# Ledger of designs, part 4: VH-VL binders against Putative metal-binding protein TM_0123

Target 1, 252 residues: Putative metal-binding protein TM_0123, of Thermotoga maritima (q9wxx7)
Amino acid sequence: NFGKTIVTTINPYYLIVSQLLGDTASVKLLVPPGANPHLFSLKPSDAKTLEEADLIVANGLGLEPYLEKYREKTVFVSDFIPALLLIDDNPHIWLDPFFLKYYIVPGLYQVLIEKFPEKQSEIKQKAEEIVSGLDTVIRDSFKALLPYTGKTVVMAHPSFTYFFKEFGLELITLSSGHEHSTSFSTIKEILRKKEQIVALFREPQQPAEILSSLEKELRMKSFVLDPLGVNGEKTIVELLRKNLSVIQEALK

## First folded at step 4 (VH-VL)

Design B6 (from P1 with light chain S28R Q53E; framework fv_patecibart)
Fold by ESMFold2-Fast, scan of step 4:
Structure B6 (fold): chain C 252 residues (1-252), chain A 119 residues (1-119), chain B 107 residues (1-107)
Amino acid sequence: as target 1 above (252 residues)
Amino acid sequence: QVTLKESGPTLVKPTQTLTLTCTFSGFSLSTSGVGVAWIRQPPGKALEWLAHIYWDDDKRYYPALKNRLTITKDTSKNQVVLTMTNMDPVDTATYYCAHRDYYGSWDYWGQGTLVTVSS
Amino acid sequence: EIVLTQSPDFQSVTPKEKVTITCRASQRIGSSIHWYQQKPDQYPKLLIKYASESISGVPSRFSGSGSGTDFTLTINSLEAEDAATYYCQQSYSWPLTFGQGTKVEIK
């Protein structure tokens, strides 16, 4: 039925679902891209949006604990990914272009053609466009990162864990999750590995000076990786390409 | 030699706004990684984190209370201010400010100030 | 939010006995647990940070252990001055949360 509303929890899924559906349905974003989804507090207007949704597209892996009530109309994208491929319940699966190509985009395609069977050919064409774009991101990421295989990057938050693993780089994070405290043992490990550390990354949602002590100690500048698309990115492929550009700049 | 002290009204009427000031010495909120938190404890109950402010002015609030809370700092005065709107008798508690070090522990606490909310 | 559940709620212990307090997190939090001691009519004091890291000035009879979801605070030989309520606190995820507290009383 026309007039259906789809709610996506975080901006990467808003970008994917919007591209797949075009004008077929109303797509709403729950958590603004400038907000930290791990800290999101549900307002009354947000609860109303979820109640009125015909379908909710969510990440899963604990990112949206407020969706328990809406489970029956929620698709958790993490359910598309084989459990063996997940690392310590790290929820940042949308930043892995292989997960996007083989699991997330195909899985969302299947869900959406069931809701809109009359638009099956149009949605398929859009899915193929996304996959084609992902292939170019994968190719360009290998070209950019192959020289750095086995090197270490440090991040304040483990949002790009899956991405760096796919391209052969070690990732050390200041915290195991979303806290702003850092273990002394982690700092000691970073300093022990200082010769193989090639880049420091932080996120727009984190405090600007979260890496300032390490920047001074290692004499390196940190760069901002954007997991959610705070700069008006229009597609998931564009989001990944902008982040790859930042990674390439950091590795100069 | 790190010290923190809370100040503000001890009696608040329902619907009023509470303003508490934390004045500290022995550290600076210009130091990277440093922050100050507000934590409360209702009589006979557990500790509840309310708000946090970092050296870089990054602010965090307990989600259920976010619409009622504002935290600000004046680095030159060594002060952090918490404002809480629409006070209710259930908000009666001892309010603490505490220093958060680079490693994320609350290693120094103020003595606390009891705020009673009643008509 | 991450819920921390302490066990037991209350414990009355003979002097010199070993005390163990458990804190369970509703999800995995690595080692991001800190322990606080609050004596009657006093502000809380940090005892242990990051599950097991000692704090300068805290007696060696206090130790912490655990990782993931299950954490333990141990007092090897209870002294009279240890009568207090003990709280665990997680720094893994915002909002920061405390356990409900464990009151330790001298028998």
Scores: ipSAE 0.000, ipTM 0.380, lowest interface PAE 20.1, mean pLDDT 87

Design B8 (from P1 with heavy chain D101H, light chain S91D; framework fv_patecibart)
Fold by ESMFold2-Fast, scan of step 4:
Structure B8 (fold): chain C 252 residues (1-252), chain A 119 residues (1-119), chain B 107 residues (1-107)
Amino acid sequence: as target 1 above (252 residues)
Amino acid sequence: QVTLKESGPTLVKPTQTLTLTCTFSGFSLSTSGVGVAWIRQPPGKALEWLAHIYWDDDKRYYPALKNRLTITKDTSKNQVVLTMTNMDPVDTATYYCAHRHYYGSWDYWGQGTLVTVSS
Amino acid sequence: EIVLTQSPDFQSVTPKEKVTITCRASQSIGSSIHWYQQKPDQYPKLLIKYASQSISGVPSRFSGSGSGTDFTLTINSLEAEDAATYYCQQDYSWPLTFGQGTKVEIK
């Protein structure tokens, strides 16, 4: 088992799979947490990593177009989630703690015990540990966000759409995700809802100035939410908790 | 530095088999991640992907044409060959071969060769 | 298969004006869109990859944006040499498909 390599595309899945397997197999991360996965270009060394992988764990929903050739050995995590729960095929499903608890962690558990049946009990214990952690994140997120039900948050990129929706907040974005231009309709929507806007967020991969005009207009400070874990987070639960802490700070 | 060039017959009769050769330089099909595709363009129409082959001999074909298409490579000659059976006037097009080192984008193209199918 | 629909089919533009070309996918494809320029009697040249990533040697006046189903290629200030047909292409799913093309002419 120690001779097998599992490749995960983005850091959140690296964190989950590494926690589930421990020392059972080698787990490699393809896209560094400091890189934007939407803009990631495959290098020759990356192609070799995928070529040599025994299993690839990917998000799906168009996040990894370079994996078509490796489809037979790739598990797309988005396939675990009922299609009716997806919002415009927004790929940031790993930031929804309910998706993680009910679909992603159980789905990855099933895939991994089929590959490592001799480790079923150990992997099950680790999956239960993750689910227990997610339950506490859900509880604490609900407590923190309940007073803001029906309010609006603004981000430059729609990475936390599923998260905020679960807790009763609306997320509006400045752009479709990859550009710095803001559409007239988006500006109009922001201005129409300025009395409901309670926080502004940007991501580590985005320019610091991306929200500067909106900060001036709304007289609000923006805060950094980290969808990928650039600060050395060791588990998906820790990643979600650190982001919740930032959200709580922004809502003060 | 990277160059590709298509060669083969410019006139083909209906029902005949077309064989096109792509000869390239500046890269090797033994390099991981390298692929070569065949893409055609009927006069005044859009581009149509037909087939590709990768360094590890992985082959993909346009589904509607799969039973007519064969793609092979000769790494020692720096060549990729496309064979298309049962040619029809509707297959009249400029045929291109194209390179990519990564998945998703075709970054170097041959000049193209116009193949006319008529009796 | 995924169908890519470009708009407009044709436009005649004065030099130095901004040109926008849109590409709409029949289903969500993330950022798996690439843009090509084809001048008359020439082979296509890659301009933009993965919706917004620049290509070495391509002038900075070309930029791409969008995600999901709606994508845009922008030429910030049109030059005479930019007269060409522009194609979008998706790499999300087999078979690989191209848009029908947008022809840009100089007035």
Scores: ipSAE 0.000, ipTM 0.386, lowest interface PAE 18.6, mean pLDDT 86

